# Ledger of designs, part 189: VH-VL binders against q0atu2

Target 1, 119 residues: q0atu2
Amino acid sequence: MLDKKARIRTSREYRNVFEKGKRLSGRFLIIYYVENALDNNRFGFITNKKIGMAVIRNRIKRQLRAIVREYQGQVKNKHDIVLVARAGIGKSSFEGMEKDYIAIMKKAGLFARNANKID

## First folded at step 8 (VH-VL)

Design uc67 (framework fv_recibokibart)
Fold by ESMFold2-Fast, scan of step 8:
Structure uc67 (fold): chain C 119 residues (1-119), chain A 121 residues (1-121), chain B 108 residues (1-108)
Amino acid sequence: as target 1 above (119 residues)
Amino acid sequence: QVQLVQSGAEVKKPGASVKVSCKASGYTFTGYYMHWAKQAPGQGLEWIGEINPKSGGENYNQKFQGRVTMTRDTSISTAYMELSRLRSDDTAVYYCARDKYYWEELYFDYWGQGTLVTVSS
Amino acid sequence: QIVLTQSPGTLSLSPGERATLSCRASQSVESWYLHWYQQKPGQAPRLWIYGASSRATGIPDRFSGSGSGTDFTLTISRLEPEDFATYYCQQYGDSPLTFGQGTKLEIK
């Protein structure tokens, strides 16, 4: 799981990302993102009923946190990033979600240019 | 009743820049993202990019990156798209269109009437 | 990027006939994120069908949308004179957002 200091937890913090940030749509994920004034990145996760039943939504949320944790070192410092799972994510494999995460983070300019190494 | 009203037609020479406006009324301007799309004569639609009217945060289609700039003025509920280093294949009608701020229902429910930009020598 | 291919490019029919317009995607698009717009000459596009099958406000029930995956269809059961226009499909399933090239519905 992702450490609590790297998580967006309050409604005010989520609202800040939506209001002050920008967004980008991927195949299975939409991200909303903004630079923060902290020493670290923070991630938020949103699932909705279009994904499927609660069991599926809980699995997706857990898998997304694992993916984010694995690639945490490649993300540009000082960002708040909210991942919104899209309807199609429930039909994806873990690897498919991982590839979409990498692709959308690169499109957003949030990964290092040569980020094919996990640090 | 929602309206998006765009600025009038422009004729520009190659190498110039053009700034098109889109004035919103009938809704909370900052509650919707604003998008821009290009339609060359007799051709289909091409997405240029989007802007968050609250923050000014923008994302552009890679094809237009480096030549397009999107801005807004919340005091007059107006979005702008500026295209620089104009060439003949930039001749097109440019449309603004809104979509929802949040992720549930993303589609362009209202469009501006379009602005014809002609690039000629 | 997801490429949307519409067919036919031009469809010539008479009022009273049935029209079937196709939109095929290069990769799977969740139906929630596929939309159709109508455009008449000299006018802006207008939202017609959203989420593959939901009619926008004011759109007559002779229009229906269907499909999933890579294959989507817009059907007009009985053409009226005002239905002759260009129809564009659009995906919001991956950035950059893309439109099909359009199907022009013209009077025979």
Scores: ipSAE 0.756, ipTM 0.904, lowest interface PAE 1.2, mean pLDDT 91

Design uc68 (framework fv_recibokibart)
Fold by ESMFold2-Fast, scan of step 8:
Formats: structure tokens, C-alpha cells, sequence
Structure uc68 (fold): chain C 119 residues (1-119), chain A 121 residues (1-121), chain B 108 residues (1-108)
């Protein structure tokens, strides 16, 4: 699980990311992201009814948080990042979600330890 | 109603830069992302990138990274795309197109009329 | 990146005939993220079908879209003279966003 300090918690904080940030679309995820004025990264997660019932949405949220936690050391410091689950994510495997996360973070230039170009 | 009106045709020499404008009207400019696409003569469309008009935050197709810059001026509801170090294969019609701000209904519902950029010596 | 391949490149038909245009993706694309645009010479593209099967505002019901996974189709049940144009499919599933090369529908 992510520490409370690493979570985007309020509607105002989410709105700040959308309004000040930029966006990138991936296979199963869209990310909205912006550099923050803190010493750490913060993550937000959005799932909607198009994905499926509450049990599926809750599973997806848990799996996305686990993926983010696993790769948090590779993310460039001082960013607020919101992950929005897209249609089709409910049919994806854990590995599929993980690969999409890595790919989109690299395309966005947000991974400090990886090449920024995926081509 | 909704309109995206682009600047007129440009003729440039190799190595020069070109800046194309796209003026929005009939909607809240900052409520939609703005995208740019390239169409070379007789060819299909290529996505160049997108800009958040509220923040100026931009993302580019890696193919154009390093030569393209997108900006906007919210006071006149205008988006800009600047392409630098022009070469002959940059000759194309460039289009702006709008897209929803959030993750729902992501498609280009309105397009500008296009701007022809010709790169010749 | 996802490559979209349209076939045929040129389709020559007469008014009154049925047209079937194909778009194949190199990777699976959720239907919600596949769109079709119509473009006439000298004009900008116009949104025609979104989410594989939904007609955009003002598009006649003779147009229908279908498909899922890697195979998508745009069908025109009975061609009118105004339908002769180039049609492009587009995916909004994975960055970079990509378009097919187009199918030009021309009068025989």
C-alpha cells in the first residue's frame, strides 16, 4: 500500500493535477501529471462504472496501487500523478497493467532510471 | 457555434521555423485539449501532440520531439504550433483539433481548416 | 505504436451500391477508442463514427460502424454522391495516437 503522504487525497488536489498538468494516454491507463512543490511523489487513482461492478473496480485500484508502490523508486521526484483506468482494464492481467504503467511512465519521461524513448 | 480558425499558408526555406495559429471560438477554450496533426501531400494523417490550454502542459509524438513546440494564449483563445529546423519533408497541411479535457469521449469533434506549410529553396 | 492498416486503398463504386471499408490494428484496440473521419479534397477531416459504432451528430443512418479487437469496418448501405471521399480510421487507445492511411472512395 502507499503511505498517506504519497496519496492524492482531496478533490481540490485532483483538480490541481488536471488544471496545472498534462496528459498521456496508454492502453489501459491515462495519466495526468504535474511537478509539485513537495519532497515526494503523490499518486491518485480513478476508476469509473464503465470498468465494471464495485468488486472489479476495487480489485483494479488495489492492483494499481501495488504496481505504483513497486516502481515508486524509479519515478522522478516531486510529481503528482493521477492514474485513470480505461475501458478494458478489467479484462487485463496484472502483468498487462504493469507493462502499460511502465510504458506510459517511460513515454511521459517520468522514470528516472529508464530510457525516456520507447519508440 | 464552435469554430477553429487557422492562420494562412506559409512558404519557408530549409532551416527556418514556422509558427501556425489556431483561434478557437464558440466554446470555453480551457475546457478542451488542443491537438495538432500533419498531412503530407497525398498522404494520411500523423498525430503531432497535444497541449493543455489551462496550463500550457504539452505532450508530443516522439517522432516530432525536439523540433516542435506547442503554446497557447488564453486571452485570445489561440493555440500555436511551432516547427523548427524545417526540411523538405515538413511540407504538409497542419491541422488543429479539439478533444475533451477529461478521459471521457476522447475523439476530435472539431478541426481547423488546415494550414499549408511549404518548405522549398 | 499501434499501426492501423486500411483496405482497400481505393474503392471504385457507383452511387446506389454498398461500400465496406476495413481497418485492421496491429494490436487489439478497445472499441471505445476506435474512430472514423471523413475527408473531402481541400477540406479538414470530420468526425464520422466514434467508439467503433456511434454516428457523430448529423451523420446519415446509411453509415454504420462495427468491429472489435483488431478488425473494424465502416459500411455505407447505399452510396450517395456526397459520400465519395477518403475515410480514415484512428485509434485513441495508446500514445502516440495513430491514423490509418485512408481508403479513397471514388466514382467508377
Amino acid sequence: as target 1 above (119 residues)
Amino acid sequence: QVQLVQSGAEVKKPGASVKVSCKASGYTFTGYYMHWAKQAPGQGLEWIGEINPKSGGENYNQKFQGRVTMTRDTSISTAYMELSRLRSDDTAVYYCARDKYYWEELYFDYWGQGTLVTVSS
Amino acid sequence: QIVLTQSPGTLSLSPGERATLSCRASQSVESEYLHWYQQKPGQAPRLWIYGASSRATGIPDRFSGSGSGTDFTLTISRLEPEDFATYYCQQYGDSPLTFGQGTKLEIK
Scores: ipSAE 0.761, ipTM 0.899, lowest interface PAE 1.2, mean pLDDT 91

Design uc69 (framework fv_recibokibart)
Fold by ESMFold2-Fast, scan of step 8:
Structure uc69 (fold): chain C 119 residues (1-119), chain A 121 residues (1-121), chain B 108 residues (1-108)
Amino acid sequence: as target 1 above (119 residues)
Amino acid sequence: QVQLVQSGAEVKKPGASVKVSCKASGYTFTGYYMHWAKQAPGQGLEWIGEINPKSGGENYNQKFQGRVTMTRDTSISTAYMELSRLRSDDTAVYYCARDKYYWEELYFDYWGQGTLVTVSS
Amino acid sequence: QIVLTQSPGTLSLSPGERATLSCRASQSVESYFLHWYQQKPGQAPRLWIYGASSRATGIPDRFSGSGSGTDFTLTISRLEPEDFATYYCQQYGDSPLTFGQGTKLEIK
C-alpha cells in the first residue's frame, strides 16, 4: 500500500498537477506530472466510465497502486504524478499494465537511469 | 469562432534557426493543449510535440528532441515552435493544432493554416 | 512506435462511386484513439472522423468509419466532387503520436 504522504488526495492537488504539469500518453495510461517542492513523490489515480463497470475500475485502481508501490524506489524524487487509466486498460493483464507503466515513466524521464526490476 | 493563425513563410540557410508562431482566438487559450506537426513536400504528417499553454510544460517526439523548443505567451494567446540547426530535410509546412486539456477525447479539432519553411543554401 | 499503413496510396474514382480506404496498425489500437483527417491541396488537415466511427461536426453522413484492433476503414458511400482529397489516419493511443502516409482520392 502507498504511504498517505505519497498520495494525491484533494481535488485542489489534482488540479495543480493538471494545470502546472505536462503529460505523456501510453498504451493503457496517460500520466500528468510536475515537479513538487516536497521531499517525496506523490501519486494520484483516475478511472472513468470508458474503462468499464465499478468492479473493473476498482480492480484497476488496486493494481495500479500495487505497481506504483513496487517501483517507487526507481522514480525520480520530488514529483507529483497522476495516472489516468485509458479505455483499453480493462482488457490488459497485470503484467501488461506493469510494462506500460515502466515504458511511459522511462519515456517521461521519470525513472532513474537503471529503472528495471532486479530479477 | 475558433481560429489559429500562423506566421508567414520563411527561407533559411542550413545551420540557422526558425521560430514559427501560432496565434489563437475564439477560445480560452490556456484551456487546450497545443501540438505541432511537420509535413514535408508531397509527404504525410509527422508529430513534433505538445505544450501545455497554462504551464509551458512540453513533451517532444524523440526524433526532434534536442533541436525543437516550444514556448507560449499567454498575454497574446500565441504559441511558438523554434527549430534549430536547420537541415535541407527540415523543408516542410509546419502546423499548429489544438487538443483538449483533459484525457477523455483527444484529437486535433482545429489546425492553423500552416507555415512553409524552406531550407536552402 | 506504432506504424500506420494506409492502402491504397492512390485511389482513382468517379463521382457517384463508393470509396473504401484502409488503415492498418503495426499493433492493436483502442478504437477511441484512432482518427481520420481530410486534407485538400494548399490547406490544413481537418478532423473528419474521431474514435474510429464518430463523424466530426458538419461531416456528411455519406462518410463512415469502422474497425478495431489493427484494421480500420473509412468509407464514402457515394462520392461528391468535394470529397476528392487526401485522407490520413492517426493513432493517439501511444506516444509518439503517429499518422499514416495518406490515401489520395483523385478523379479518374
Scores: ipSAE 0.673, ipTM 0.888, lowest interface PAE 1.4, mean pLDDT 91

Design uc7 (framework fv_recibokibart)
Fold by ESMFold2-Fast, scan of step 8:
Structure uc7 (fold): chain C 119 residues (1-119), chain A 121 residues (1-121), chain B 108 residues (1-108)
Amino acid sequence: as target 1 above (119 residues)
Amino acid sequence: QVQLVQSGAEVKKPGASVKVSCKASGYTFTGYWMHWAKQAPGQGLEWIGEINPKSGGENYNQKFQGRVTMTRDTSISTAYMELSRLRSDDTAVYYCARDKYYWEELYFDYWGQGTLVTVSS
Amino acid sequence: QIVLTQSPGTLSLSPGERATLSCRASQSVESYYLHWYQQKPGQAPRLWIYGASSRATGIPDRFSGSGSGTDFTLTISRLEPEDFATYYCQQYGDSPLTFGQGTKLEIK
């Protein structure tokens, strides 16, 4: 599970990331990201109506949180990052979502080179 | 009415830089992302990158990374694309186009008229 | 990157005929993120079909789009003289965004 302080919680905070951030599209995910002033990373998760029913959307959101938690030590500090699940994510395996997340984070330049040494 | 108006044709020598503008009107400039695409003579379209006019945040196609810079001026609703270290294969029509910055309506609904950039010695 | 391959490269037909244009992706693309643009010589591209099957505003109903996964089609049921143009498919499913090489529809 992600610590509460590592989560984007309010609609105002989500809106800030969408309006001011950069974005990068992967196969199953879009990330929106912006540097913050808090000296820690925060993550948000959105599963829209294109994904499916609420029970499916909530399951996918839990899986994405697990992936983010596993790799959080590799993420450059001081960023607010929102993961938006794309229409096709329901057809993906957990491994597929994980690979897409790693690929987009690397393409965005958000994985720190020496993160594993610090953690 | 929505309109994107680009700067006029440019002729440049190899090694020079070119800066193309795209002036937006008829909508809230900061409500839409701006993209740039390239079309070499007689060829298809190639995506160069995108910029968020509200924040200035940008993402580039890796093929152009290091040579392209996208900026904007919100006071005049204008986006810019600067391409440096020009080569003959940069000869092309360059287009700006808009889309939404949210997760919906990810398509280019309006395009600029294009700017021909010719690189020749 | 996702490569989009359009076929045929050139399609020669007469007004009144049916045109079928193909766009094949090297990897699966959700239909919501596949689009078609029309371009005439000397003009900018214009959004024609978005999300594989939705006509953009003002596009005649003789145009239809279909497909899913890696295989997408643009169909013109009965060609009019104004339809002869180059059509590009585009994916917004993955970065970098990519376009097909285009299908040029020309008068026979």
Scores: ipSAE 0.039, ipTM 0.714, lowest interface PAE 5.6, mean pLDDT 88

Design uc70 (framework fv_recibokibart)
Fold by ESMFold2-Fast, scan of step 8:
Structure uc70 (fold): chain C 119 residues (1-119), chain A 121 residues (1-121), chain B 108 residues (1-108)
Amino acid sequence: as target 1 above (119 residues)
Amino acid sequence: QVQLVQSGAEVKKPGASVKVSCKASGYTFTGYYMHWAKQAPGQGLEWIGEINPKSGGENYNQKFQGRVTMTRDTSISTAYMELSRLRSDDTAVYYCARDKYYWEELYFDYWGQGTLVTVSS
Amino acid sequence: QIVLTQSPGTLSLSPGERATLSCRASQSVESYYLHWYQQKPGQAPRLWIYDASSRATGIPDRFSGSGSGTDFTLTISRLEPEDFATYYCQQYGDSPLTFGQGTKLEIK
């Protein structure tokens, strides 16, 4: 699980990332990201109706949180990052989501060294 | 009425730089991403990149990274694309186009009229 | 990157005929990320069909989009003179965003 301090929690905080940030799209994910004035990273997660029913959206959110938690040590500090799931993510495997996350974070310049140590 | 109005045609020599403008009206400029695309004579469209007008945050197609810079001026609702170290194969019509602010709407609902940039001696 | 291949490159037909334009993707693209634009000579492209099958505002019902996976189609049931133009498909199912090479619809 991600600690409370590592989570974007309010509508205002999500809006801030969308308005101030950059975005980068992958196959299954879009990330919106901006440097924050804190000393830690914060993550947000958005699933919408294009993905499917609530049971699918809840599963995707759970899996994305697990992926982010696993790789949080690789992320450059002082960023607010929102992951928006794209249509089709519900058809992806956990491994597919994980690979897309790693690829998009590397393209964004947000992954520190060791991002290539997937195994 | 949404309108995107681009600057006029430019003729440049190889090695020069060109800066094309796109003035937006009829909507909240900072509410929508702005994109740029290239169309060489008789060819199809090629995506150059996007900018968030609210923040100035930009992302480029790797093919154009290093030579293209996108900026904006929110006080006059104008986006800019600057292309440096011009080559003859940069001769093209350049378009700005509007996309949605957030989520997955990744299509262009409004386009500028285009700016012809000719690179010749 | 995903390559979009449009066929035919040029389609010569008469008003009143049916037109079928193909767009094939090198990889599967979710329908939500495939769109069509119309462009006339000397003009900017105009959004025509979005999300593979939804007509943009003001687009006549003789136009329809269909398809999924790697195969997408734009159909014009009864060509009108104003329909002769170049049509481009576009995807953002994966980065970077790409366009097809276009199908030019011309009068026979």
Scores: ipSAE 0.680, ipTM 0.875, lowest interface PAE 1.6, mean pLDDT 89

Design uc71 (framework fv_recibokibart)
Fold by ESMFold2-Fast, scan of step 8:
Structure uc71 (fold): chain C 119 residues (1-119), chain A 121 residues (1-121), chain B 108 residues (1-108)
Amino acid sequence: as target 1 above (119 residues)
Amino acid sequence: QVQLVQSGAEVKKPGASVKVSCKASGYTFTGYYMHWAKQAPGQGLEWIGEINPKSGGENYNQKFQGRVTMTRDTSISTAYMELSRLRSDDTAVYYCARDKYYWEELYFDYWGQGTLVTVSS
Amino acid sequence: QIVLTQSPGTLSLSPGERATLSCRASQSVESYYLHWYQQKPGQAPRLWIYGASERATGIPDRFSGSGSGTDFTLTISRLEPEDFATYYCQQYGDSPLTFGQGTKLEIK
């Protein structure tokens, strides 16, 4: 779903975001985020057993990647952002997750323009 | 043992600023988030915001945004909360509190003893 | 902003009685992110119950927490003199983090 260049891939890279970044909690997502020294944004995704069984966790991960991809042009450049799915996310709709993502990114000041998908 | 020790009581005039400290001991200071909360006399608790002590990265409750600044000094394991342009309704006990985990069942397992800030003309 | 409403505001009981304290959320909160703190006059709050039902270290088994969705309860099966305090519920379910207004448990 996301280009390799736009993915956080290694444990070391994830640890860097957690240790050097700041945090903002939403209803279904927590984001950890830090400015990077690259020309692009990178995204990481974490799901854990509190969400539910493997089939639910895999579905959530796929849907989150799709949401991030749709809005990537609206994210301020040069950030590493890790999305951690919260326990309640498995009960949410795709639209609910999308809404929470937009809200939390706006609260964090990470959207360079309006994230309204209809425009 | 884990301890959070806050600075002493302050009396300030309206329009002044106050800076409260919270010194941590008994654990790795940079391994846990630090939060601040306000409790006005006879009232409940209000969350002010949080800081990552390792990076200095902070997020504030919108209600306090623009008047509050959180910082830390890792060399002395101390977190600070500065509140500016003080008003009478800022009179309160201010608490620091520690997050136990990064994203797992976030809760405040240890609290400072509180700092009374009185704002009077 | 999730608003937490605690009831009653004050509960007057005697040692030996059962206490039931309510915390209602304006929108659903996952149990993992609802916590209770005890506070005595002149003291800092202390973590009492976390994740709606888990007792913090050193908390007596007469205390139990329960609930899900919008309705959460803290129960004390048989009050001891040291249990008279103010209890606050708190949510980490959405930013900003919020606390209830507290239930003051006072001796009759």
Scores: ipSAE 0.584, ipTM 0.866, lowest interface PAE 1.8, mean pLDDT 90

Design uc72 (framework fv_recibokibart)
Fold by ESMFold2-Fast, scan of step 8:
Structure uc72 (fold): chain C 119 residues (1-119), chain A 121 residues (1-121), chain B 108 residues (1-108)
Amino acid sequence: as target 1 above (119 residues)
Amino acid sequence: QVQLVQSGAEVKKPGASVKVSCKASGYTFTGYYMHWAKQAPGQGLEWIGEINPKSGGENYNQKFQGRVTMTRDTSISTAYMELSRLRSDDTAVYYCARDKYYWEELYFDYWGQGTLVTVSS
Amino acid sequence: QIVLTQSPGTLSLSPGERATLSCRASQSVESYYLHWYQQKPGQAPRLWIYGASSRATGIPDRFSGSGSGTDFTLTISRLEPEDFATYYCQQFGDSPLTFGQGTKLEIK
């Protein structure tokens, strides 16, 4: 799970990322991202009905949080990043989602190819 | 009614820069991403990149990275694409097109009429 | 990047015939993010089919799209004279966004 400090929590904060940010589309994920004025990164997660039933959407949300947490040390500091799950993500494996996340973060320049984890 | 109106044809020499405009009307300019695409004579379409008109945040196709710059002026609802250090293979029609910045409608529903850029010496 | 390959490159048919246009992706693309555009000479592309199978506003029902995974098809059940144009498939499934090379539908 992500620390409260590392989460985008309010509708206003999500709207800020969409309005002020950049976008990159991956196979299973779209990211919207913008530099923030804080000392840390914050992540938001959106799953919509085109993905499937609530049980599937909740599972995807948990898996995405786990992936983000695992790689948080490799993300350039001071960014707000919203992950939007795309149609078809429910058919992906955990490994497939992880690979897509790494690929799009590298394409966005948020995440060096050889970046080190925390510690 | 939604319209995207582009600037007129340009003839440039190799090494010059060109700046193409796309003026939007009939919708909230800052509610939609603006994209640019290239179509060389007799060839298909190639995506150049996108800009968020609200923020100016941009992402480019790596093929054009370093030579392309996208900007906008919200006071006149106009997007711009500047291509520098022009080469003969930059001769093409350049199109602007919009898509909604939320993920529900990721397709190009409206396009500009195109701007022919000819690079010749 | 995802490469979209359209076949045939040129399709020569007469009005009244059925047309089938293929778009093959180098990697799986969710249907929701596969689109078709029509382009006539001297004109901008126009959205024709979105999400593999949904007709854009004003597009006649003789046009249908289908497919999933790597194989997508645009079908015109009975060609009208105004249907002769170049058709491009396009994916929004991965960055960079890509288009197929186009299928030119021409009068025989």
Scores: ipSAE 0.285, ipTM 0.798, lowest interface PAE 3.7, mean pLDDT 88

Design uc73 (framework fv_recibokibart)
Fold by ESMFold2-Fast, scan of step 8:
Structure uc73 (fold): chain C 119 residues (1-119), chain A 121 residues (1-121), chain B 108 residues (1-108)
Amino acid sequence: as target 1 above (119 residues)
Amino acid sequence: QVQLVQSGAEVKKPGASVKVSCKASGYTFTGYYMHWAKQAPGQGLEWIGEINPKSGGENYNQKFQGRVTMTRDTSISTAYMELSRLRSDDTAVYYCARDKYYWEELYFDYWGQGTLVTVSS
Amino acid sequence: QIVLTQSPGTLSLSPGERATLSCRASQSVESYYLHWYQQKPGQAPRLWIYGASSRATGIPDRFSGSGSGTDFTLTISRLEPEDFATYYCQQYSDSPLTFGQGTKLEIK
């Protein structure tokens, strides 16, 4: 599970990321991201109706949280990052979502230099 | 009426820098991201990057990373793109274009008229 | 990066004819993120079709877009003189954003 401290929870906190940050588009994800004044990273997750029915949206949200948790040690410290699931993500595999997440985080410069998943 | 008006044509020597402006009117400047694209003579369009007009946060195509800088001035609703260390293959028309701030309806609905930058001795 | 290949490069037709323009992606693109722009000589590109099939504001209903996956099509049911221009497809699916090389529609 992703720690409580590592979650973006309020509408004001989400709005802050959108207004003060920047974004990058990936195949299944768009990220909005900004440096924060905290000593840790925080993640937010958005799924919308273009993805599909509630069952699909809930599955995607769970899978994205699992991916973020798995790679959180590689993310440059002190960032607020919002992941927005894009249309088509519901057709992807878990591995496909994971690859897109890694690719977009690397393109954004949010993974620490030479950081890679163990094994 | 939504309008994006770009600065006029520039002729630069190799190694110089050029800064192109794009002045927005007819909409809330900070409600839309601003993008820049390059079109070399007789060729297609190439995306350079984007800037968040609220924060100044920018993301660039890796091909231009290190030579391009995007900025904005919200007091005059103007976005800027600066290219440094100009080469002959930077000769092109440069366009600004807007798209929506949030993740829905991401497309370039309005474009500037273009700025011709010629790099020659 | 996703490469978009348009065909034909040049399409020579007469007013009144049907035009079919193809855009093929090197990997699958969700239709919501495939767009078409029209560009006339000396002018900026103009949004024409967005999300593969939605006409932009003011675009005549003789224009239609379709497609999914890797294959997308722009169709003009009955060409008018003002339709002769270059058309570019664009994907907003994966950064860097990319455009096709264009199809030039010219009078026969």
Scores: ipSAE 0.663, ipTM 0.889, lowest interface PAE 1.6, mean pLDDT 91

Design uc74 (framework fv_recibokibart)
Fold by ESMFold2-Fast, scan of step 8:
Parts: sequence; C-alpha cells; structure tokens
Structure uc74 (fold): chain C 119 residues (1-119), chain A 121 residues (1-121), chain B 108 residues (1-108)
Amino acid sequence: as target 1 above (119 residues)
Amino acid sequence: QVQLVQSGAEVKKPGASVKVSCKASGYTFTGYYMHWAKQAPGQGLEWIGEINPKSGGENYNQKFQGRVTMTRDTSISTAYMELSRLRSDDTAVYYCARDKYYWEELYFDYWGQGTLVTVSS
Amino acid sequence: QIVLTQSPGTLSLSPGERATLSCRASQSVESYYLHWYQQKPGQAPRLWIYGASSRATGIPDRFSGSGSGTDFTLTISRLEPEDFATYYCQQYDDSPLTFGQGTKLEIK
C-alpha cells in the first residue's frame, strides 16, 4: 500500500489531475499526470465497473498499488499521477501490468534512468 | 444546455492556412478534452487529434502531424484548430467534439455543427 | 492502427423492417471502447450507442448494440422513417482513434 500522503483521495484532487494533466495510453493502463506544488508524488487509481465485478476490480487496484509502490523511488518528484485501468486489464497478468506501467512511465519521461533494471 | 459553436465556412487557396474555432458553453470547458475530426465530401470521419483545454497538452494523428496545431483560450472557452499548407484534399467539413475527462466515459457526447473548408485554386 | 470495416455500405429497406449493421475490426477491440454515431445529411454526428451496447440519452429502445472482440452489430428492430441515416462505428481502444466508413440506411 502507498502512504496516505502519496495517495490522491478526493474527487477534487482527481479532477485537478484530469483537468490540468497530460494523458498517455498504454496497453492496459492510461495515466494522467501533472506537476504539483507539493514536496512529494501522489497516485490515484481508477477501476471502472466495465472491467468486471468488484472482486476483479479490487484485485486489480491492489496489484496496481503494489506495482506503483515498488517503483515509487524511480518516479520524478512533485507529480500527481492517476492510473486508469482499461477494460481489458482483467485479462492481464501481474507481470503484464508491471511491464505496461514501466513502459508508459518511461514514455511520459517520469522515470529516472535505468528504472527498468530494478530488482 | 451544452453547446459547441464553430466558426463559419472558409474558402482558401492551396498553400494557405485556416484556423477554425469551437466555442463551448453550458459546461466547465477545462473539464473535458476537445477533439477534431475531418469529413471529406462523400467520405467518412477521420480523427485529427485532441487537446486538454486545462493544460494545453495536445496529441495528433500522425497523418496530420506537422501541419496541424491545436490551441485554446480558457478565458472565452474556445478551442482552435489550425491547418497549414492546405491542399485540395483538405477540402472537408471539420468538427469539434468533446470527451469526458473521467476516462471511463471516453466517447463524443457533443459535437459542433461543423465548419466547411474549401481549398481550390 | 485499427481499421473498422462496416457492411453493407448501403442498406435499402422499408419502414417496419429490421436492420442489421455490421462493424468489423482488424484487431480485437474491448467492447467498452466501441461506439456508434448517427449522421443525417448536413448535420453533425450524434452519439447513438456507447460501449457496444449502451443507448445514449434519448435513443429509442428499438436500437440495440451487441458484439465483442472484432465483431460488432447495430440492430434496429422495426425501422421508423426518422431512422434513415448514415451510421458510423468508432473505436477508442487504440491511437489513432478510428471510425468505420459508414453504412447508409436508405428507403427502398
């Protein structure tokens, strides 16, 4: 799980990222991201009902949080980032989601050099 | 209540540029992405690109990359699409359309009325 | 890029008949990202069906959408005169966003 301060929690905070942010699509994920005025990064997660039932959506959310936490130290500081799960994410493996996350973050220029080499 | 109103028809010569406007009303302009699509006479729809009105962030279909520029003016809730180095095959009706920034609702729920751009020598 | 092929190109029917319009994708499209628009001559397109099967606000219940993967269908159970128009399918699953070439529904 991510610490409380590293989570986007309110509808207002989500709206800010969607309204001000850039969008980049991956295979299973879309990210919306914007630089913030804070001293840390914050992450939000959206898994809509079209992905599947609550059991599947909750599993996906937990797996995405685990992935984000694992690579948290590689993300450029002072960004609000919202991960939106695409409808097809339920068919993906954990490894598939992880690879997509790394690829999309690198394309966005949000990852430090050699982020892909983290063990 | 929601309305997208586009600028009027334009007639241009090959090599010129055209700038089409799309004025939004009845909703929070910066809460929705704005897209542009092309429809040549007797043809279907072709996506040109999108802009985030809040940030100004833009993404274009590779087919139009280098000739299209999308901008906006948040003070008057207006989006613009400029197409340069016009060719005869740019003759078309151009539409603006919005999608919801809450990604789970990405479809074009409201469209402008269209702007006919004619390119002729 | 995802190519959407609609068939038939033109469908000639009479009021009261059933219409079936096809949209086939060159690669799999998640149903949630497939939409249908109706367009009448001289007018802008109008959202008709979103997410393959959900009717947009105000759309009569004689319209239904179905399909998944590469195969999508728009069905009109009993044609009314106002239904004669061009229908376009669209995918939002991959960039660039693409539309089918349209099926023109015309009076026989």
Scores: ipSAE 0.007, ipTM 0.593, lowest interface PAE 10.5, mean pLDDT 87

